VH-VL binders against NAD kinase (nadK). Designs and how they scored, part 278

Target 1, 268 residues: NAD kinase (nadK), of Syntrophomonas wolfei subsp. wolfei (q0aze0)
Amino acid sequence: MKIILVNNRFKENTEKKAQEIAGQLSALNVEVIIDNGLDEPYAGTVDFIMVLGGDGTMLRAARRYGQRAIPVLGVNMGTVGFLSNIEINELAEYLPLILREEYSLEARMMLEVAVFQQQSLLTRVFCLNELLLRSNSPRMLSFALEISGQKLEPYRGDGLIVSTTTGSTAYSLSAGGPIADPQLDAFIVTPVASHIINKRPLVVSPEREISLHLLEEREAIIGIDGQIKMDFGAENRVLIKRAPHPLLMVNLKAKPFFTSIDRSLQRQ
Key: E = the ipSAE of ESMFold2; O = the ipSAE of OpenDDE; V2 = 0.75 times the mean of E and O plus 0.25 times the DockQ between their complexes.

## First folded at step 19 (VH-VL)

Design VV11 (from SS4 with heavy chain K106R; framework fv_oberotatug; at its last look DockQ between E and O 0.85; V2 from the best seeds 0.82)
Fold by ESMFold2, look of step 19:
Structure VV11 (fold): chain C 268 residues (1-268), chain A 123 residues (1-123), chain B 107 residues (1-107)
Amino acid sequence: as target 1 above (268 residues)
Amino acid sequence: EVQLVESGGGLVKPGGSLRLSCAASGFTFSNAWMSWVRQAPGKGLEWVGRIKSKIDAGTKNYAAPVQGRFTISRDDSKNTLYLQMNSLKTEDTAVYYCTTVPKYDRFLAFDIWGQGTLVTVSS
Amino acid sequence: DVQMTQSPSSLSASVGDRVTITCRASQGISRYLSWYQQRPGKAPNLLIYKASNLESGVPSRFSGSGSGTDFTLTISTLQPEDFATYYCQQTYERPWTFGQGTKVEIK
């Protein structure tokens, strides 16, 4: 069996712990590839991904590996968030289940984000939580939202969030969007400081295509999962679709989403 | 009020076939992993096989003595687990139990058992 | 395959006695060990999971201990309803195997 062990050397100081875990796995004849964020994503075939850290480390793993249909386990090393399943001190005891594939999977919808300049594709990225469009100047944005070719009245304000249901507890929530059950597939479209009073959050079928572009020359930014930033201007547009594959999250312990909402939000 | 009720046991000749049913109630059957366990008269317990839920790919695993002869299946619309038993042998004579295998928190312990149905394989 | 060996195969005891049953695995199984009770003519029922965790509704006179290869089921004060056969089971690796059973009889 071959696994990727994802950590963040600059967060929680996990380098030593990752090496210890790699040694334990090697003693069980498991080949380990460490991804601490410094190198390009591992391109070879693997059976399992283990994420050591919090929700941010999971977001990077999802972005790098989420389209490869590989089981991903979140292992908490500190503050419990929304995306970890077991604690680090439990990992050794749960290894028999992992190695023998005696676990359940939960699918989480991801976004496919394509950014264009004029007619040319600049980049394609995947994300687990959200895309943010926001102003990068003192002036508000004027921008167009299209949903499956249907043009909505123009938006004016600081920006817009297009979120998955998993991302409903992240920036979308702070901007006034609803908390959604992560087992649902949907887009959640949440305006940020909209001057247009009748622009309410929208819940949109995952089968739709969402397009955004500016209606006037302004400095703007596209943010992805709060971790990637791209300049965005009047020459650009972005197309958002449901990603071809969901993130396959491993559940070894029951995780009661609704009874844990307040505790998890307080600790983020 | 969780319940498992087996049926379909009986007398069958060697080489014959039989299908067992296990009717489930009081829990969400479609989310459950299910197992068959057998017990020859006056003997101990022997695991026969396991089927995962559909969301977990419906994966099936069998004990070596029944591999290729027995097939576990499920019909989630009827909350029913099945065991198709082909090419039966006299050593297959046993009480057959259906069980649940929790996905979480119990390290695969078999937590809910039916009362069993007797299969007798003899001439 | 992991073989599970129980000791003793049978025992005689009186109501009120402390009863101890052991189970040994042929290799380390961590805490992937469960205990079942089967009363005469009845289906088994789960007593203990994860070597030491009491299943809901099981009387507190039952307890389990052990890790690795050696495990123990204890009945602190035997009751009339406890005369049954007891089985251990490993779920560390397939095939998931049971011990041969321990019959607890009235003296």
Scores: ipSAE 0.751, ipTM 0.891, lowest interface PAE 1.2, mean pLDDT 91
Fold by OpenDDE, look of step 19:
Structure VV11 (fold): chain C 268 residues (1-268), chain A 123 residues (1-123), chain B 107 residues (1-107)
Amino acid sequence: as target 1 above (268 residues)
Amino acid sequence: EVQLVESGGGLVKPGGSLRLSCAASGFTFSNAWMSWVRQAPGKGLEWVGRIKSKIDAGTKNYAAPVQGRFTISRDDSKNTLYLQMNSLKTEDTAVYYCTTVPKYDRFLAFDIWGQGTLVTVSS
Amino acid sequence: DVQMTQSPSSLSASVGDRVTITCRASQGISRYLSWYQQRPGKAPNLLIYKASNLESGVPSRFSGSGSGTDFTLTISTLQPEDFATYYCQQTYERPWTFGQGTKVEIK
């Protein structure tokens, strides 16, 4: 068995823990690769991915490995989040299930985000939570939203979020988007400070495609999962589709999503 | 109410074949891992095999004594679990139970059992 | 294969008695141990999972303890409906194996 441990090099505790776990796994004749984000993603075949840290680390792992149909386990290291399944102190006890492939998987839809300049592809990224288009100035954006060839009325506002159901509890939630069942596949299109009061978020079928472009010469930014940032101008287009493969999240421990989120919201 | 009901048991000669069925109700069968457990008359419990859910690739595992002779399958549209038994031996004589296998939190404990169906292999 | 050995194979007790059944694994199985009750002519019922967790609906007079290789099922106050055969099971590794059973009979 070969396992990738994904940690955050900017958090020393996760690095140390990754080394410890690597040693333990090696003692069990498991080949281990540590990915702290410093190097390019491991290109070889692996059987399992453990993410040590919080939601941010999971998002990075998803972008790096999510299209490879590899089971991904989130191991929380004392952070608050929605993407971890077990706690770090539980890992040892659950390890037999992992090594013996006695775990359940949950498929989570990812986004395929393609950014173009005219007809040329600039970049293609797969992400678990959301694509954000926002103004890079105090001025509102004017942009066109098209869904499966249907052109909506021009949007004016600070920006727009296109999120997965997984991402519904992330930035989309802060922007007033609905909370979605992670077991459901859908796009959530949430306006950010629209000029139209009470502009409603859209829940869109995963079978559809979403395209965005600016209607005016303005400076904007594309953000992906809060970790990737790029400039976006009038010459650019963004196309959003369902990723061809979902993220396979390992489910070792039951997490009651709705009760958990309810409690989380009450504490805020 | 969660319920498992086995059927298909009976008398068969050595070398014969038999197919057992387990009808599930009261829960989302398609998401459940299922297992067969047998009990020879007056003896203890013996695990026969397990099948995972479709979401988990429907992976099948068997105990050594039945490996290559028995096949577990499922029809989620019918909420039914199957056990195809070929090349039956006298030592396969037992009450066969279908059980659910929790995928998490309970470390694979068998939480729900049917009432069993008797398979008798005799010349 | 992991072998599970229960002791005793049988015991006689009276209503109200404290009953203790032990299960030993041939190797460390952490807490991957479950206890089942089987009444005559009936299917087994799960009592305890993860060595010490009481299954929903099971009376509190049942308790489980242990980790590693040695495990114990305790019935604090035996009731008439508790006369049955009890089995331990390990699910630490395949094949999943049961103890040989402990028959609790009326004295």
Scores: ipSAE 0.875, ipTM 0.943, lowest interface PAE 0.6, mean pLDDT 95
ESMFold2 (binder alone), look of step 19: mean pLDDT 93; pTM 0.954

Design VV12 (from SS4 with heavy chain G58S; framework fv_oberotatug; at its last look DockQ between E and O 0.87; V2 from the best seeds 0.82)
Fold by OpenDDE, look of step 19:
Structure VV12 (fold): chain C 268 residues (1-268), chain A 123 residues (1-123), chain B 107 residues (1-107)
Amino acid sequence: as target 1 above (268 residues)
Amino acid sequence: EVQLVESGGGLVKPGGSLRLSCAASGFTFSNAWMSWVRQAPGKGLEWVGRIKSKIDASTKNYAAPVQGRFTISRDDSKNTLYLQMNSLKTEDTAVYYCTTVPKYDKFLAFDIWGQGTLVTVSS
Amino acid sequence: DVQMTQSPSSLSASVGDRVTITCRASQGISRYLSWYQQRPGKAPNLLIYKASNLESGVPSRFSGSGSGTDFTLTISTLQPEDFATYYCQQTYERPWTFGQGTKVEIK
């Protein structure tokens, strides 16, 4: 068995823990690769991915490995989040289930985000939570939203979020988007400070495609999962589709999503 | 009410075949991992095999004594688990139980059992 | 294969007695140990999972303890309906194996 441990190099405790776990796994004749984000993603075949840290680390792992159909386990290290399944102190006890492939999987839809300049592809990224288009100035953006060839009325506002159901509890939620069942595949299109009061978020079929472009010469930014940032101008287009493969999240423990989120929201 | 009901048991000659069914109700069957357990008359419990849910590729595992002879399958549209038994031997004589195998939280403990169906292999 | 050995194979007890059944694994199985009760002519019922967790609906007089290789099922105050055969099971690795059983009979 070969396992990738994904940690956050900016958090020393996760690095140390990754080394410890690597040693333990090696003692069990498991080949281990540690990915702290410093190097390029491991290109070889692996059987399992453990993410040590919080939601941010999971998002990075998803972007790096999510399209490879590898089981991904979130191991929480004392952070609050929605993407971890077990706690770090539980890992040892659950390890037999992992090594013997006695775990269940949950498929989570990811986004395929393609950014173009005219007809040329600038970049393609797969992400678990959301694509954000926002103004890079105090001025509102004017942009066009098209869904499966249907052109909506021009949007004016600070920006727009296109999120997965997984991402519904992330930035989309802060922007007033609906909370979505992670077991449901859908796009959530949430306006950010629209000039139209009470502009409603859209829940869109995963079978559709979403395109965005600016209607005016303005400076904007594309953000992906809060970790990737790029400039976006009038010459650019963004196309959003369902990723061809979902992220396969490992479920070692049942997590009651709705009760958990309810408790989380009450504490905020 | 959660319920498992086995059927298909009976008398069969050595070398014969039999297919058992387990009808599930009261829970989302398609999400459940399932197992077969057998008990020879007056003897203890013996694990026969397991099948995972569709999302987990419906992976199947068998005990050595039945490997290559028995096949577990499921029809989620009918909420039914199956055990195809070929090349039956006298030592396969037992009450056969279907069980749920929680895929998390209970470390694979069998939490729901049917009442069993008797399979008798005799010449 | 992991072998599970229960002791005793049988015991006689009276209503109100404290009953203790032990299960030993041939190798360390952490807490991947479950206890089942089987009444005559009935299917087994799960009592304890993860060595010490009481299954929902099971009376509190049942308790489990242990980790690694040695495990114990305890009935604090035996009731008439507790006369049955009890089995331990390991699910640490396949094949999943049961103990040979312990029959609790009326004295």
Scores: ipSAE 0.882, ipTM 0.949, lowest interface PAE 0.6, mean pLDDT 95
Fold by ESMFold2, look of step 19:
Structure VV12 (fold): chain C 268 residues (1-268), chain A 123 residues (1-123), chain B 107 residues (1-107)
Amino acid sequence: as target 1 above (268 residues)
Amino acid sequence: EVQLVESGGGLVKPGGSLRLSCAASGFTFSNAWMSWVRQAPGKGLEWVGRIKSKIDASTKNYAAPVQGRFTISRDDSKNTLYLQMNSLKTEDTAVYYCTTVPKYDKFLAFDIWGQGTLVTVSS
Amino acid sequence: DVQMTQSPSSLSASVGDRVTITCRASQGISRYLSWYQQRPGKAPNLLIYKASNLESGVPSRFSGSGSGTDFTLTISTLQPEDFATYYCQQTYERPWTFGQGTKVEIK
């Protein structure tokens, strides 16, 4: 059996702990690949991904590996977020379930984001929480939103968030979007500081295609999961679709979403 | 009221076949992992096999003595678990119980049991 | 396969007695051990999971302890309804195996 351990190299105790866990797994004849974010994603076949850290580390793991249909377990090493399932001090006790595949999976929708310049694809990325379009200057943006070829009235404001239901508790929430059940597949489209009062958040079928482009030249940014930034101008367009594969999250403990919302938000 | 009710037991000759049913009520059957356990008359308990829920790919695992002869299946629309028993042997004579296996928090302990149905294999 | 051995195979006791049943695994199983009670002519019911956690609705006179290879079920003050056969089970690895049982009889 081969496992990727994903950690955050900027936190000293996570690197030491990752090496300790890798040693324990190697003693059990488990091959371990450590991904601390420095190297390119491991390209070989693996059976399981273990994420050591909080929601940010899980977001990076999802972008790197989420399209590969590999089970991913979030292991909390600090403040409990929305994407961890067990605590680090419980890991040894849960290893028999992991190694024998005695666990349940939960599928989480991801976004596929394609950025174009004119007609040419510049980049394609996947994300678990959201895409943000925002101004990169003190001036507001004027931009067009199309949903499956249906052009909405122009937007004017600081920007727009297109999130998954998993991302509904992240930036979308701060911008006034609803909390969504992560078991649902949907886009949540949330305006950021809209100048136009009738631009309400939208909940959109995952079968739709969402397109964004600027209506005038401004310096803008596309943000991905709050971790990747790309310049965006009047020559660019972004297309957003449901990703081909969901993130397959491992559940070893019941985490009742609705009864824990306040606790999880406090720990974000 | 959480309940499991087995049926379909009876007398069969060696080499014969029999299909057991387990009717579930009082919980969300489609989310549950289910197991069969048997107990020969006057003997202890023996795990037969387990089927996961559909969302977990309905993965099936069997004990070695029944592998290749028994098939576990489920019909979530009828809240029913099945055990198809082929090529029966006299050592398959037992009371057969269906059980639930919690996905979470109990380390796979078998928490809900039916009353059992008797299968007798004799010539 | 992990073999589970219970001791004793049977015992006689009176109401009010303290009863101790042991279960030994042929290899380490961490705390992947559960205890079941089976009254005559009835189906088993779960008493204890994770070696020491009491199942809902089970009286507090039942307790479990142990980790690794050696486990104990204790009934602190035996009641008339406790005369039954008790089984341990490991769920550390498949096949998930039971002990041979311990019959608790009225003296």
Scores: ipSAE 0.730, ipTM 0.884, lowest interface PAE 1.3, mean pLDDT 91
ESMFold2 (binder alone), look of step 19: mean pLDDT 94; pTM 0.957

Design VV16 (from MM6 with heavy chain K103R; framework fv_oberotatug; at its last look DockQ between E and O 0.82; V2 from the best seeds 0.81)
Fold by ESMFold2, look of step 19:
Structure VV16 (fold): chain C 268 residues (1-268), chain A 123 residues (1-123), chain B 107 residues (1-107)
Amino acid sequence: as target 1 above (268 residues)
Amino acid sequence: EVQLVESGGGLVKPGGSLRLSCAASGFTFSNAWMSWVRQAPGKGLEWVGRIKSKIDGGTKNYAAPVQGRFTISRDDSKNTLYLQMNSLKTEDTAVYYCTTVPRYDKFLAFDIWGQGTLVTVSS
Amino acid sequence: DVQMTQSPSSLSASVGDRVTITCRASQSITRYLSWYQQRPGKAPNLLIYKASNLESGVPSRFSGSGSGTDFTLTISTLQPEDFATYYCQQTYERPWTFGQGTKVEIK
C-alpha cells in the first residue's frame, strides 16, 4: 500500500509528526510519500492521502489531488476545523481501518476554475471552498456575472465569492452567505460589500456555468481557497463549473455537521 | 423498531443450492454495511462474509471456507440482503444470522442481529 | 488469521456472583474486541464494543477491559437473565473471528 502524507512545512510540529507517522507506516511495510508543499504533486499511483493539519492543509491537498479519486483523510493537529475527521492522538487506533480499507467515503463537490485572457486559456485550477474576485485598489469594481449565458445586472462593490457548499462556512459566510449542508451540491454566489442593495446571495444549480469579467479597467485579483492569487484585469474572463470529480473524504468517525456548527465556527 | 428477519432456510442435499433473504426495517438500509454469521448446532459463531453499502463501494469479503461458493448481494430498493449458497456441504449446516456492521464508532462490532434461519445440508 | 481463545469454556455460578470471562488473541488486536451474549435459543446481542464501551441498553453490571491480547468481560452481580453463552470477537483484521464461547450456567 502507498500513501501520500500531506503536511505544512511552516508548522514545525506537523513536520516532526509527519516524519514520526511515516516511520510507523514504513515499519508496517507501507510506502510513504511526504508532501510538505515544496515539491510538485506526486504523479504516481497512490491508494490513500492523509492530511496532517487544519483546513488550510486539506485545501492544498484537495487542489493537488482532488481530481484523482483518491480517498483523503483529514487528521486534526490541534485547532478543529470543518475538514478533519479524527484527532492525531486517535490515528494509531484507526490505522487498522485505514490499512484494510474499512472506512466510509463522502463526496464533496469541487469547483473547476478557468481563467482566460481574451480567448486563450491562461490557467485551470480546482478548489474546494471558493473563488474570490476582489478589488486590488481602493476603488470599487464594476463587473458582470453570467449564469448559463444569462446576464445579471452589473455588480458594483469590493467583489464576489463563488463557493461550494463545503466553502459555505468559509469566506462566503463572513460576507453574508448562508451555511449550506455539505451533502448538497450547489454554487453559492455571495457579493462582497455591494453598493447595489438588491444583490443578494444566490444558491445556484451545480450544473450551471458561471462567468465573470470586469466592465471597466481596474486592478483586481482572483483568489482560490484563500491560498492562490492571480492578477485579473479587463482583458480576463473567469469560467467556473462543477469539477469533473468530487473530493473523496474519508469518514472514520461520525461527525454530525449540524450539532457541531457552533463549536466549529467558534474555533475559527 | 430496528429489525432484521431472515428467511429461506431449509433442508438441502450436499452439492445443492439455497438462497437466504434478510429483510431489514427501521433504519436506512442503503447506508448500512451488512454481514452474515453462522452457528453450527451446538457450536460457536463463525463470520461468513460482509458487504459494504453501494456508496462505500459495495465491496464483498468472505471467510475462506465459503469463498467461491457463497455470494452476498443486496437490493436497496427492497431493503433486503441475500446470501446465495452453492455447492453446499454438510459442514455448512448452521443457523445463519444477518447482522449490521456499523460504519462508525464501534470498530466494526456487529450491533444488530436477526433471529436466524436454519440451513440443514444432509443426504 | 487471529485466533481468539476464551477461558473458561463453561462455568457454574449463583445469582449475585461476580463472574469473570477472559479472551486472549493470538496477536495484538489493540482495542478491536467486542463481546456478545447469546441466551439459549436466541440470537446473539452486542454487549461491549472497543473492548470496554457499553452498548446502549446494556445493564451497567457488564463491563469490559483489556487491550492488545488479553481481555476480560465482568458481570459484577449476576442476574437470572445473565445465564447465557458469551462470545468475544476480534475485528482487527479479516477474517473477523470469534472465541469458542463461555457458557455461564446456574449452580
Scores: ipSAE 0.725, ipTM 0.880, lowest interface PAE 1.4, mean pLDDT 91
Fold by OpenDDE, look of step 19:
Structure VV16 (fold): chain C 268 residues (1-268), chain A 123 residues (1-123), chain B 107 residues (1-107)
Amino acid sequence: as target 1 above (268 residues)
Amino acid sequence: EVQLVESGGGLVKPGGSLRLSCAASGFTFSNAWMSWVRQAPGKGLEWVGRIKSKIDGGTKNYAAPVQGRFTISRDDSKNTLYLQMNSLKTEDTAVYYCTTVPRYDKFLAFDIWGQGTLVTVSS
Amino acid sequence: DVQMTQSPSSLSASVGDRVTITCRASQSITRYLSWYQQRPGKAPNLLIYKASNLESGVPSRFSGSGSGTDFTLTISTLQPEDFATYYCQQTYERPWTFGQGTKVEIK
């Protein structure tokens, strides 16, 4: 068995723990690769991914490895979030299930985000939570939203979020988006400080495609999962669709999502 | 109400074949891991094999005594678990139970059992 | 394979008695241990999982303890419906194996 340990190099405790766990796994004849984000993603084949840290680390792991259809386990290290399944102190007890492949999986839809300069592809990214289009100035943006060829009325506001159901409890929630069942595949399109009062979020079928572009010569930015940032101008287009592969999240423990939402949100 | 109902048991000669069925109701069968357990007359419990849900890969595992002879399968559209038994031996004589195997939280404990079906292998 | 050994193989007790059954694994199985009850002519029922967790619907007079290799099932106050055969099971590694069983009979 070959496992990648994903940790956060900016958090020393996660790095130390990764080294410790790597030693333990090696003693069990498990090949281990540690990914602290410093280097490029490991290109070789692996059987399992453990994410040591919080939601941010999971998001990075998802972007780096999610398209490879590898089971990904979130191991929480003292943070509050929605993407970890067990606590670090529980790992030892659940390790037999992992090593013997006696774990369940939950497929989470990811976004495929393609950014274009006119007709040329600038970048393509897979992400677990959301794409954010936001003004880079105190002025509102004017932008066009198109859903599967249907052109909506121009949007005016600070920006727009296109989120997965997984991302519904992230920035989309802060912007007034609905909380979605993570077992449901859907896009959530949430306006950010819309000029139109009470502009409603949209729940969109995962079979549709979403495109955005600016209607004015304004400076904007695109954010992906709060970790990737790029400039976005009038010559750019963004196309969002369902990623071809979901993230396979490992479920070692049942997490009652809806009964824990209030508690979890209050702790953030 | 969660329920498992085994069927297909009976008398068969050594070397013969038999196919058992387990009808599930009261829960989402397609998400469930399932297992077969057998019990020889007057004896203890013996694990036969396990099949995962399709979403978890549908992987099958067997106990050594039945490996190569028995095959576990499932039809999620019919909420039915199967046990195909070939090359039957007298020592395969037992009541065969189908069980659910929780995918998490219970460390693979068998939480739901059928009432079993008797398989008798005799000349 | 992990071997599970129960003790005793059988015992006689009266209603109201405290009953203790032990299960020993041939190697450490941490808490991957379950207890089942089987009444005569019936299918087994799960009593305890993870060595000490009471299954839903099981009376509180049942309790499990232990970790590693030695485990115990306790019935604090034996009831008439508790006369049955009890089995421990390890699911630490395949093949999953059961103890030979402990028959609790009426004195």
Scores: ipSAE 0.885, ipTM 0.948, lowest interface PAE 0.6, mean pLDDT 95
ESMFold2 (binder alone), look of step 19: mean pLDDT 94; pTM 0.957

